# VH-VL binders against Protein RESPONSE TO ABA AND SALT 1 (RAS1), part 26

Target 1, 230 residues: Protein RESPONSE TO ABA AND SALT 1 (RAS1), of Arabidopsis thaliana (Mouse-ear cress) (o04515)
Amino acid sequence: MPNTSSSQSFTIFVDGWLIRHRYFVEQLMCASSLDETNRISLEEQQSLVAQFLSHCLQYYQEKFASVSLAGDNVFTFFCPPWFNSYAKLILWVGDFKPSLVFKLTEVSVADLTRHQKDRISSLKSETRRKEREVMRDFALVQQSVADPPVMLAARRVGAVGMVDGEETDLEEAMEVLKAGMAAAMNNADQLRCSTVGKVVEILTPPQAIKVLRTIGQLHLRLRDRDQERA
Key: E = the ipSAE of ESMFold2; O = the ipSAE of OpenDDE; V2 = 0.75 times the mean of E and O plus 0.25 times the DockQ between their complexes.

## First folded at step 7 (VH-VL)

Design k5 (from k1 with heavy chain S50G, light chain S30Y; framework fv_ramucirumab; at its last look DockQ between E and O 0.81; V2 from the best seeds 0.00; counts 0 for: pae O 5.0 > 2, grease 19.2 > 18.9)
Fold by ESMFold2, look of step 8:
Structure k5 (fold): chain C 230 residues (1-230), chain A 123 residues (1-123), chain B 107 residues (1-107)
Amino acid sequence: as target 1 above (230 residues)
Amino acid sequence: EVQLVQSGGGLVKPGGSLRLSCAASGFTFDDYAMNWVRQAPGKGLEWVSGISWNSGYTYYADSVKGRFTISRDNAKNSLYLQMNSLRAEDTAVYYCAKGDTYYLFESGAFDIWGQGTMVTVSS
Amino acid sequence: DIQMTQSPSSVSASIGDRVTITCRASQGIYSWLGWYQQKPGKAPKLLIYDASSLQSGVPSRFSGSGSGTYFTLTISSLQAEDFAVYFCQQAYSFPLTFGGGTKVDIK
């Protein structure tokens, strides 16, 4: 697919966003490395968490706007050039799978209370259910357009010379598919933002800083450019 | 019965302080985020502040940041709003409101509201 | 801050009418939107959460729709008790924000 102005503009946005992202990851690393006696205040920790989440929301807000303008180029967001080659092999609906955050929490936080563990377990189940719903809804869109192409083929055989009507029917089917792809992307991103935000809210600010550090470091590694040309 | 019962409020001079209270009953208070919403006479609704289930996260509208403090005492099933440096613009009915989930963000759902208490800031 | 713009600011309607209220967000908020009804001297009452989910005890003549930046509350057949002010509210990001309200009056 040729790059469009919307996908090219988003790639430029991501480059600037990644500069700010490195700044935040450095702050998260610093805050998480301090011991209890030297740790920044609770108020400062809350502020850092809020700033990093706002920074992440900026990414998804710009992505939402870009996907809305993408038209035919919505397909580029499913195989995005702003991820490296390794990251592209593990993407789910054009970005990380929401449920990945639970593994990152497990490896980042050692001091979860039983109440927090129970809430995370419930959230994990809810998130996996919603992941299946996103895929089911997209599959239903694909099914709804599959029948019209068969009907168009049958009409073409039986009604010789009705080319314009058949072209508009195919074009309508393609518009439904493009809209369904954009909706799937937006629903997936909604779930990504929701899941990270809910995990943070279950955690204390010191715990959240450790998880957000791990998430931020992973995002950098998934977006480091490689030199492989294809 | 699920309810939020407010107390506090009244008339106060500019620069004064006031503490609003909101007592919860009929639900597990510790399981929910809590919020304050205000409404100036004849005006619309303005979210003022929110607090997470464990007090780990507090949020404020810019208009009150630095002057108001939200807090909760889960042992007493109570939500509080400490209002300092009051201004005429703070004159409103103040509502406490329960979120419908553990989470402050995502669900747009204040499903239980207190009865409201009037705060008047005037000479 | 996310601005929530309601339209119309008021509407005059008769019992039995279909009433539609629109809410626009200044940026995408997915489906994280609630609708509230407020009668004079009373606290607001939640009608719709998550853009389209009907709150328990709310009559089925109320429905919500929309996603992203454009949302609609519909009252399919207005009743006497529905004359009130209606507010939308986003729950996407802090500060949480309400629309300016829509007053539904007797024509």
Scores: ipSAE 0.453, ipTM 0.755, lowest interface PAE 3.1, mean pLDDT 84
Fold by ESMFold2-Fast, scan of step 7:
Structure k5 (fold): chain C 230 residues (1-230), chain A 123 residues (1-123), chain B 107 residues (1-107)
Amino acid sequence: as target 1 above (230 residues)
Amino acid sequence: EVQLVQSGGGLVKPGGSLRLSCAASGFTFDDYAMNWVRQAPGKGLEWVSGISWNSGYTYYADSVKGRFTISRDNAKNSLYLQMNSLRAEDTAVYYCAKGDTYYLFESGAFDIWGQGTMVTVSS
Amino acid sequence: DIQMTQSPSSVSASIGDRVTITCRASQGIYSWLGWYQQKPGKAPKLLIYDASSLQSGVPSRFSGSGSGTYFTLTISSLQAEDFAVYFCQQAYSFPLTFGGGTKVDIK
């Protein structure tokens, strides 16, 4: 019995990652609250944005490794214990829905140019299309797993226990489900990383700092255990 | 025709400076992220630097950080690489390359390349 | 930095052969990988983007597969114009990195 589950390793990683995350969110809050007179240099703003994006990519890199090794624990990543109870009800494929980034951008930035608005609109359309593709592909996996057990149950109505060979069929179906869930999670996380990175590139560094501050604060709120005290 | 035409390059002494230019035509230059990639004689490809569409973000390989500066002039459809404190190890053919998407992030597929410019650093 | 390891470093093949080139990333990079062909004295040419998508104008004998850390470029029936050096490249994180290259040469 090794206690080296991928979900346990990821939980340990996240604990350390959250300490660094709080540091970056505080830096982003400080930088975004300064007026133009006290604004940090462009190089410092670009550096802070790059560091925060790298920090976020590190999270998804570790999650990718953990999901790929998850086996039976892949289900944990779809209803993750590191999110509060409220967050678990509104998650999309185990984490934030990528198109939420556009709402956070609208709330955070008031001074978008016409060109930026046009690119954001185009990216939003593309992101929503890709979200539908992830869900469609996942639904096909769920259906492929549901169909065989239902057919077996229909044929074996009245059976007492499992027949020889049925265990092998269920094991095969379970492996297909786990592989499909891991693929769906990785595709969803790729879209999350892509959407945040592309939005940042559309924005100027000071605008990006405001958006990333809001995204960072959301990450902390989704992991807030206050709902468990209610 | 979509193309990138490079200029600059040449022989320079160690510690010297050189500026490479890359002129774009046939596409909306200011929509795309741009990159520089180099190749030492007989060696593989090394990504050098990248710049976002609006110059908001620039990235560099560790080997050139602090010495090279990437820049662009969208009004002139031109990309530049200012190379300072050149070393023998910087000797290479330098290519400018266009990302296949609008973005520097996720842009690793370079669909259009310049013809290359030889930079030789020797005494 | 993400290290990209290609194998083999060289392969000798005949016209009509199936050639397979492998690329391994030191970290997961999703599908953010491209494949390039480079002929002597020329700039690289994009063959495959997003790990498996064929670039416009590239012959269908070229195909890419893989995700995460393991990727493959396959030439189903090698032609005379395919003798070149092939490179993989990750687009996940900066700095962007290329594989060391695989030379496909005449047997």
Scores: ipSAE 0.567, ipTM 0.804, lowest interface PAE 2.1, mean pLDDT 86
Fold by OpenDDE, look of step 8:
Structure k5 (fold): chain C 230 residues (1-230), chain A 123 residues (1-123), chain B 107 residues (1-107)
Amino acid sequence: as target 1 above (230 residues)
Amino acid sequence: EVQLVQSGGGLVKPGGSLRLSCAASGFTFDDYAMNWVRQAPGKGLEWVSGISWNSGYTYYADSVKGRFTISRDNAKNSLYLQMNSLRAEDTAVYYCAKGDTYYLFESGAFDIWGQGTMVTVSS
Amino acid sequence: DIQMTQSPSSVSASIGDRVTITCRASQGIYSWLGWYQQKPGKAPKLLIYDASSLQSGVPSRFSGSGSGTYFTLTISSLQAEDFAVYFCQQAYSFPLTFGGGTKVDIK
């Protein structure tokens, strides 16, 4: 299926976004270095964190806009052509699972305080609860494919060809499905953004930089097509 | 009773400085991000600054960046706004506003407001 | 920055009327939107958070709807105490921004 035409708006955006993303990842790498020569002030660290978060938020803003405003096909985001095979294995409702941030935090930060651990634990529990809610909603949408209107439309398309009016019914059914999928994805994206933001604000700027570095690097790895050859 | 009580403000000349204070009571102060919002006479609302629960992160509107400093003392249940290099356009009623979470990221819904403090910058 | 555009800027209505106020965001903000009521000489009061969640203590005649870039505040039956200025506010990204406000006046 020519998936290329349905995600043109977002695809164009992502190309530029990735350039900026690579630059941010480099900055985060430098800022997280143990080398004293690469250390930046606390204020600069905070600024870098804020800028990177804004950068990440922009991604999801444009994603939302592409589907809701530009009319990009929401299905493209559930099987993104810009993700490598590994990325496709870890996709949850169109992107990474929000709770993955906690694992990334664990591997990135070794010096969490007890207070931070407690807060992260609480946040993790909340995030997981919300993930389940998103999944329930998503599952309902998936199950709707078996609803009579959709099934009837699908049967008609396969058997006799679509007669006048039947195309409309199928289109309408697909629009309902798309709308449901978009809503689920939007909720998931909101949860992604929220979770990252909350984790970062629990952490000190130096800790946050380490986590954001890892997140940034992960995004690059997920989009690296050359890894499919390895 | 949950409340925010403001103090400070007043009349100041351009280039002058003021410090606003906001005292919180009736809730766990260090569980919430805090914000300042201002309103020029007869105008709309403008977000000025926000601070996370532990002061780890601060945010500013571009209009006040480099001139204003938000801070808090959780031991005193107090929020502050240090305003330096004041300009005529800074004339407004300033409100302290409570966020709904620890985090600035989600603290945009302000459920509790101070009574407001008038700041007038005039020659 | 995300611009918030409110419509109308003012509306005249009678007690018992249904009043609808619209807020448009320049970018998608999901459900990160709040509605406030402000009376003269008073601080704003939160009515709705997360686009559609009614704040505790707020009358049920107030409701919020919308997602993405289009949001609506509805007063199902206007009461005498509802004559005020209403503001929307996005909480999706910094800087936080408010709409220009909508004045609800008595007809």
Scores: ipSAE 0.029, ipTM 0.582, lowest interface PAE 5.0, mean pLDDT 87
ESMFold2 (binder alone), look of step 8: mean pLDDT 92; pTM 0.945

Design k6 (from k1 with heavy chain S50G, light chain S30Y S31N W32Y; framework fv_ramucirumab)
Fold by ESMFold2-Fast, scan of step 7:
Structure k6 (fold): chain C 230 residues (1-230), chain A 123 residues (1-123), chain B 107 residues (1-107)
Amino acid sequence: as target 1 above (230 residues)
Amino acid sequence: EVQLVQSGGGLVKPGGSLRLSCAASGFTFDDYAMNWVRQAPGKGLEWVSGISWNSGYTYYADSVKGRFTISRDNAKNSLYLQMNSLRAEDTAVYYCAKGDTYYLFESGAFDIWGQGTMVTVSS
Amino acid sequence: DIQMTQSPSSVSASIGDRVTITCRASQGIYNYLGWYQQKPGKAPKLLIYDASSLQSGVPSRFSGSGSGTYFTLTISSLQAEDFAVYFCQQAYSFPLTFGGGTKVDIK
């Protein structure tokens, strides 16, 4: 039997995860469509929210394990083949940009209180600051590896062969870059999970169900490869 | 002065009920998640229950789920734990504890604790 | 549930000693970990939050380190008031869980 790469293992995991995901999205759609007379109990709403968040957390926990074992395959997680072509154009560090959650909240919930609006505004500012920190820290890693071994090698692109030590310097730079990419991905995923969880906690359970339904539907749309057929 | 003051413990028979209270002062109560933590005599700490700022979310340890109910009254700056169907294994000092952040999860730690209330379940 | 395994269960130490306590999580919890000190008859006191941040008013001889699954609490030079029970706690996932505790006793 051929060895399964970390990205292939993750793809296999996601196939099973998507079956459960479609089920949860359907449950959220059902719950969000009920009028006040037929609304499920608060305890049932809390349970559904908790189950869906746990389901999403499982995705990122499995992704973390796969990225940690990825080695050379870490690049695949930054341009993942499991997303359609549209999704690939709008990705931020290999997945959705955390602050997108606030736009999804706005389109999903019309009855926010002043307290909720103020807290969401505060969280939005914090989330955008943390997004910039993720990108800044990754940029510092890119700068550190570009100067000097990669730049020296680039100046010699036309030369036949390499000076002793140049190949080793490039290999070391590549290991630093891969480690930095894995760290950026893990930090970005932590911010994604944290942002969704915090938004949910600011909201009431019925409001959270509407937001999570929208998030779940978006995830399915971003994986829908039929749109690539034009 | 930031503090939590507890009341409501006592001795009850198995199957009985008790309600614990925790009064908060010195901070904006509805900006923080609140928790209950217990400690059996001579044993370690066990998290019992937590409640979000607006009572929208409540969480329980499996050992108490279905028997205990956490609640809060933000207008009164008070946290409660209604304990039903008490068992001998519920005998412990119960602490109320404030999360160090607005959120129930990712709180990092409990920075303010009540003085503790003894609950003894014995025949 | 996330299991928090704390080592050692007890340690005998002298004033001036360096004491290290270890806490292991059964799965990754990032840095969502706190350390507490508890003296007989008292409520626990927060020492460290976010794995390595020192709580206001806590002496600098206390330090925390680690992330993911492996964490340590270090007391660089043990003082008389440090003889107590110490607990770690994860705040990453529900139910929230504590370590079993480490009793620091006089040698």
Scores: ipSAE 0.578, ipTM 0.774, lowest interface PAE 1.8, mean pLDDT 86

Design k8 (from k1 with heavy chain S50G, light chain S30Y F94T; framework fv_ramucirumab)
Fold by ESMFold2-Fast, scan of step 7:
Structure k8 (fold): chain C 230 residues (1-230), chain A 123 residues (1-123), chain B 107 residues (1-107)
Amino acid sequence: as target 1 above (230 residues)
Amino acid sequence: EVQLVQSGGGLVKPGGSLRLSCAASGFTFDDYAMNWVRQAPGKGLEWVSGISWNSGYTYYADSVKGRFTISRDNAKNSLYLQMNSLRAEDTAVYYCAKGDTYYLFESGAFDIWGQGTMVTVSS
Amino acid sequence: DIQMTQSPSSVSASIGDRVTITCRASQGIYSWLGWYQQKPGKAPKLLIYDASSLQSGVPSRFSGSGSGTYFTLTISSLQAEDFAVYFCQQAYSTPLTFGGGTKVDIK
């Protein structure tokens, strides 16, 4: 649809996705309770974890498609209207910061083995390095496109109009910036998916359910528009 | 040095069962996700099943779900595929394959492959 | 399921030729794609992982590019040992899926 905003389409998708998300979070809470009384099998727990991860991948799959079609509206994904005002203050590249998953893991799971703790520590260091890499690469894109608007701003002091070709230079810089923003978002989302998936795989299914429940609850609280004041 | 050696396979009638084995050497077996991939005669590659390092997670292609069971024994450095209720369309060379990273998620690159085991299902 | 479409299905080429093979994913898969080479009667061999990273021991004439839904494998100067079938594979979600393969044959 060339006349339909990609950000509007994604907002509609998110509304439906959140209904399914609330259902999964409830299922994760029930599964955790059933495990404490030994009334859920490992196979059932694994299935629920796989279903929830698939649900999360669907979100990022739709986001990838929408970001790729965003064009002039790519900024919306960096300051997304589907998050409440509090969430917008703590976002990293338009969504949760991947390393937050480690704090959520620590508060959710008390029975980690030494082997699991060592692997989580290693993954945490790698994730923080990759977070810095995403930010550095995006900063390089911003730096590379800064010259045309800066030069135009400098020339406007005492100048009445633009010189021939300056509009084309600015347009080219804007296309580079939009492409760079889309790439940064996609790289950040890849890291988000990777970090959650890797943490889950380090954990046992019962431990993973506890972590995913906490992650799911946090996502709902950050997207709860009822918490925003008029 | 790093290798996967397969055993098992053969000719079986429809409805029969077979168990494939894959013995790993030259690497720390419990640091990697393991997979089974098959190839029907003259056809392309089809991923069949995968298992995480600690056996916490197992995944299957829809075509084999409920009939095949992937398992591993980290103490013996071995991977297994138990195949039940075999059908003619299961006829293929079956490969075991090592993920190139610790993780099954994101790890679709298979850097080490077994030699393959022929499974023929016919009456 | 994510469908992987390869083109061409086959290509006839001469030693020294530049050969390109394309792979399209039905959904965005970031860079989570590998390329494999398979010779008759043998197991596949990993050439490229993470869309563009060359596997250790693989000649530099092989290169991969792309992200999202469109990927390319290039052999810059075809050698006699390169006549084989090539497959792409996505690692984004289960079931993991392979392309249909591209046979590179002698002209």
Scores: ipSAE 0.452, ipTM 0.759, lowest interface PAE 2.7, mean pLDDT 85

Design k9 (from k1 with heavy chain S50G, light chain S30Y W32Y A91Y; framework fv_ramucirumab)
Fold by ESMFold2-Fast, scan of step 7:
Structure k9 (fold): chain C 230 residues (1-230), chain A 123 residues (1-123), chain B 107 residues (1-107)
Amino acid sequence: as target 1 above (230 residues)
Amino acid sequence: EVQLVQSGGGLVKPGGSLRLSCAASGFTFDDYAMNWVRQAPGKGLEWVSGISWNSGYTYYADSVKGRFTISRDNAKNSLYLQMNSLRAEDTAVYYCAKGDTYYLFESGAFDIWGQGTMVTVSS
Amino acid sequence: DIQMTQSPSSVSASIGDRVTITCRASQGIYSYLGWYQQKPGKAPKLLIYDASSLQSGVPSRFSGSGSGTYFTLTISSLQAEDFAVYFCQQYYSFPLTFGGGTKVDIK
């Protein structure tokens, strides 16, 4: 059976995750501000990057479990109340659009090598192609499940009550829609994680720290959180 | 021919050291993540370590962390595993393996494997 | 660590039989799963990547399915050359982990 409180379970998880997230963002800000003489070791930089990536993967792993068991709550993940109104401008399948990572990389890192620029360009093209695939697959799911309810409604314009089986057909269509929405969200989240991880590997550890700091700060800005709590 | 050729195994006493080598040919070595996987006699496969294309990122299994060091020399198309403080439980055939993608993160699957190198740790 | 539980540990089957091997991940790994075949004295050979994609050169009787936490490898019609040990492997997160292996013996 689906867990009907999965969105509440996810919200509880995120509250704790945000405390750890603020800690990691502070570490990344500190590390990205150090000059050559005060820079932490390469091994420590690699460790910090790995820890932050693991922290981000934990978020999407918990979201995957919650979305997969969401039942009716899957709609909440597409219109999440935990994001502020400005998040709507960049919201794509319930969260940030993967290709946004490339813009964040551009504003965070000024010393990319030719090899890094070439590889980022290649990854950017592949990411945009995969974004289109996610959108296309989701549109096909919407079309395939929207037709039965629409056709039922059209046929019933002059009808008084439901015929035997019509309620069951609508319920089955809703289950297919919910499953398709969960799949679309999970595919989008997979692409989000994949894009961040791959960009990090193209970069040197000091460059990656700057990018992850920017990404971490963006995560905080997308939440309805103020410096002063009401 | 696309291949990985291994060397450097042998018999060592507990506490000893060995360096394994893996020479790549037939593909652009610095375009791929590389890994080490081991298999104890009669047992299953255990991933040991992985390294990104530019050596910027390395990962280790907890059982070898602090004792083993993975490295690569892209100019020589070679992968290495420096094994220190060897223990009896490190006895295994060690394989080098190529990731099927550029990235160590989501490295895909291992599409090309070396022939294996036997490492025996015994007093 | 992500634990990969593989079953059965061994199976004896006749030529022409359908053989199914199951792999279960302790947490969701999307489709970041590969299947390998290992024959005695040889290095493992990749059969399936991304849970369901057939590696070039691998016979079509091999197929993979699943996503998330539950995966299967199916050999639709077992042949004599399929005598081997089969391993699943997740590559979603570090450390990378393998299943315990399934030994397929032909009766």
Scores: ipSAE 0.430, ipTM 0.735, lowest interface PAE 2.8, mean pLDDT 85

Design s1 (from b8 with heavy chain D30E; framework fv_ebronucimab)
Fold by ESMFold2-Fast, scan of step 7:
Structure s1 (fold): chain C 230 residues (1-230), chain A 123 residues (1-123), chain B 111 residues (1-111)
Amino acid sequence: as target 1 above (230 residues)
Amino acid sequence: EVQLVESGGGLVQPGRSLRLSCAASGFTFEDYAMNWVRQAPGKGLEWVSGISWNSGYTYYADSVQGRFTISRDNGKNSLYLQMNSLRAEDTALYFCAKGDTYYLFESGAFDIWGQGTMVTVSS
Amino acid sequence: QSELTQPRSVSGSPGQSVTISCTGTSSDVGYYNYVHWYQQHPGKAPKLLISDVSKRPSGVPDRFSGSKSGNTASLTISGLQAEDEADYYCSSYTSSSTFYVFGTGTDVTVL
């Protein structure tokens, strides 16, 4: 009956999503390990790819709703507690960097045609350009917070106490920051989905299954609890 | 000149089959996802089917799933729609349409349309 | 929802502005910036008028403009002319698959 925060609601959603995610990753592993005589039909491969992409889109659409309603909790999505310690060091705007998909494609698929390599190279350049746009827009948000009036308002609140209007100025600055962070996250997440979907479409279904298996496995690894190593 | 030209429409009885063709010219056909869109007389536009550049992925509206098959021949710059088990509600002008991006995923605008070919399903 | 909602008809006099709404859901218009507008004259194929919410293709006059707020996209025709009398359709990409959804269509009448 009590209100749940946007980040708590998303965490609850993800718990159920991960159960389905593990199932899809297993299906992709099974499909990618079959030889040609035991390979599932092209239609079945296409269906599995479509189902997995839909599963991933559901994750980011739920995240979009949660981030848009996050208010003070938007900071949680940039430093999410649901990722392990190693993942937190390599995150880009709260999740995987979209251009990582191209490296995963290279290690997963050995039989790319020249035409596919050229298409992937073009998409890679476009994706890196869009990554720079997301970071540029985010830098503008960070700069707005660093502006002298905003810094003075923040310092005054802590040091001396409020004069009329100072708390409102700080609150307005924080709202601009949160809105900008939410926009950056949503743009980054759309680029993540866009990059995966477009790579999949450049590939044949059997090639795509191998790439999606690797992507799915990586996602699980980024959420694995920290383990001690020898 | 960038152009799409449909053919193959006509009068057909319910339960029968018909194959539509679309000839493309003036652009690199093999690079683009292609689509079929239909419009029943006096009604709005309905997306029917789409195919990726390499034929790796084909998608269908629920209303035609299992009955229609989209295909393409990149060497001939041609798109096809095989329509089986035709119903009265399949009566429509059928357009072939090119996306303005390479992809079905996050599909771009349909920047080039054919003139359409009329399919009438009646007894 | 299988279609985006548009008003059946809008009308205006030459030189006026008219606006057509296109309402979807949080999984299409509300989520993506892949909203497109098409103009169809009687007996003709649709013609792309606006892509990606607000981008005009080459050859489309600047009196045609697009915008989006929440789950609703809008097409505005300023300086309405007789040749603008046509059916207008919006479309959007959806998150359920690669399915493309069209609007119900709007008949624009120039009085």
Scores: ipSAE 0.745, ipTM 0.871, lowest interface PAE 0.9, mean pLDDT 86

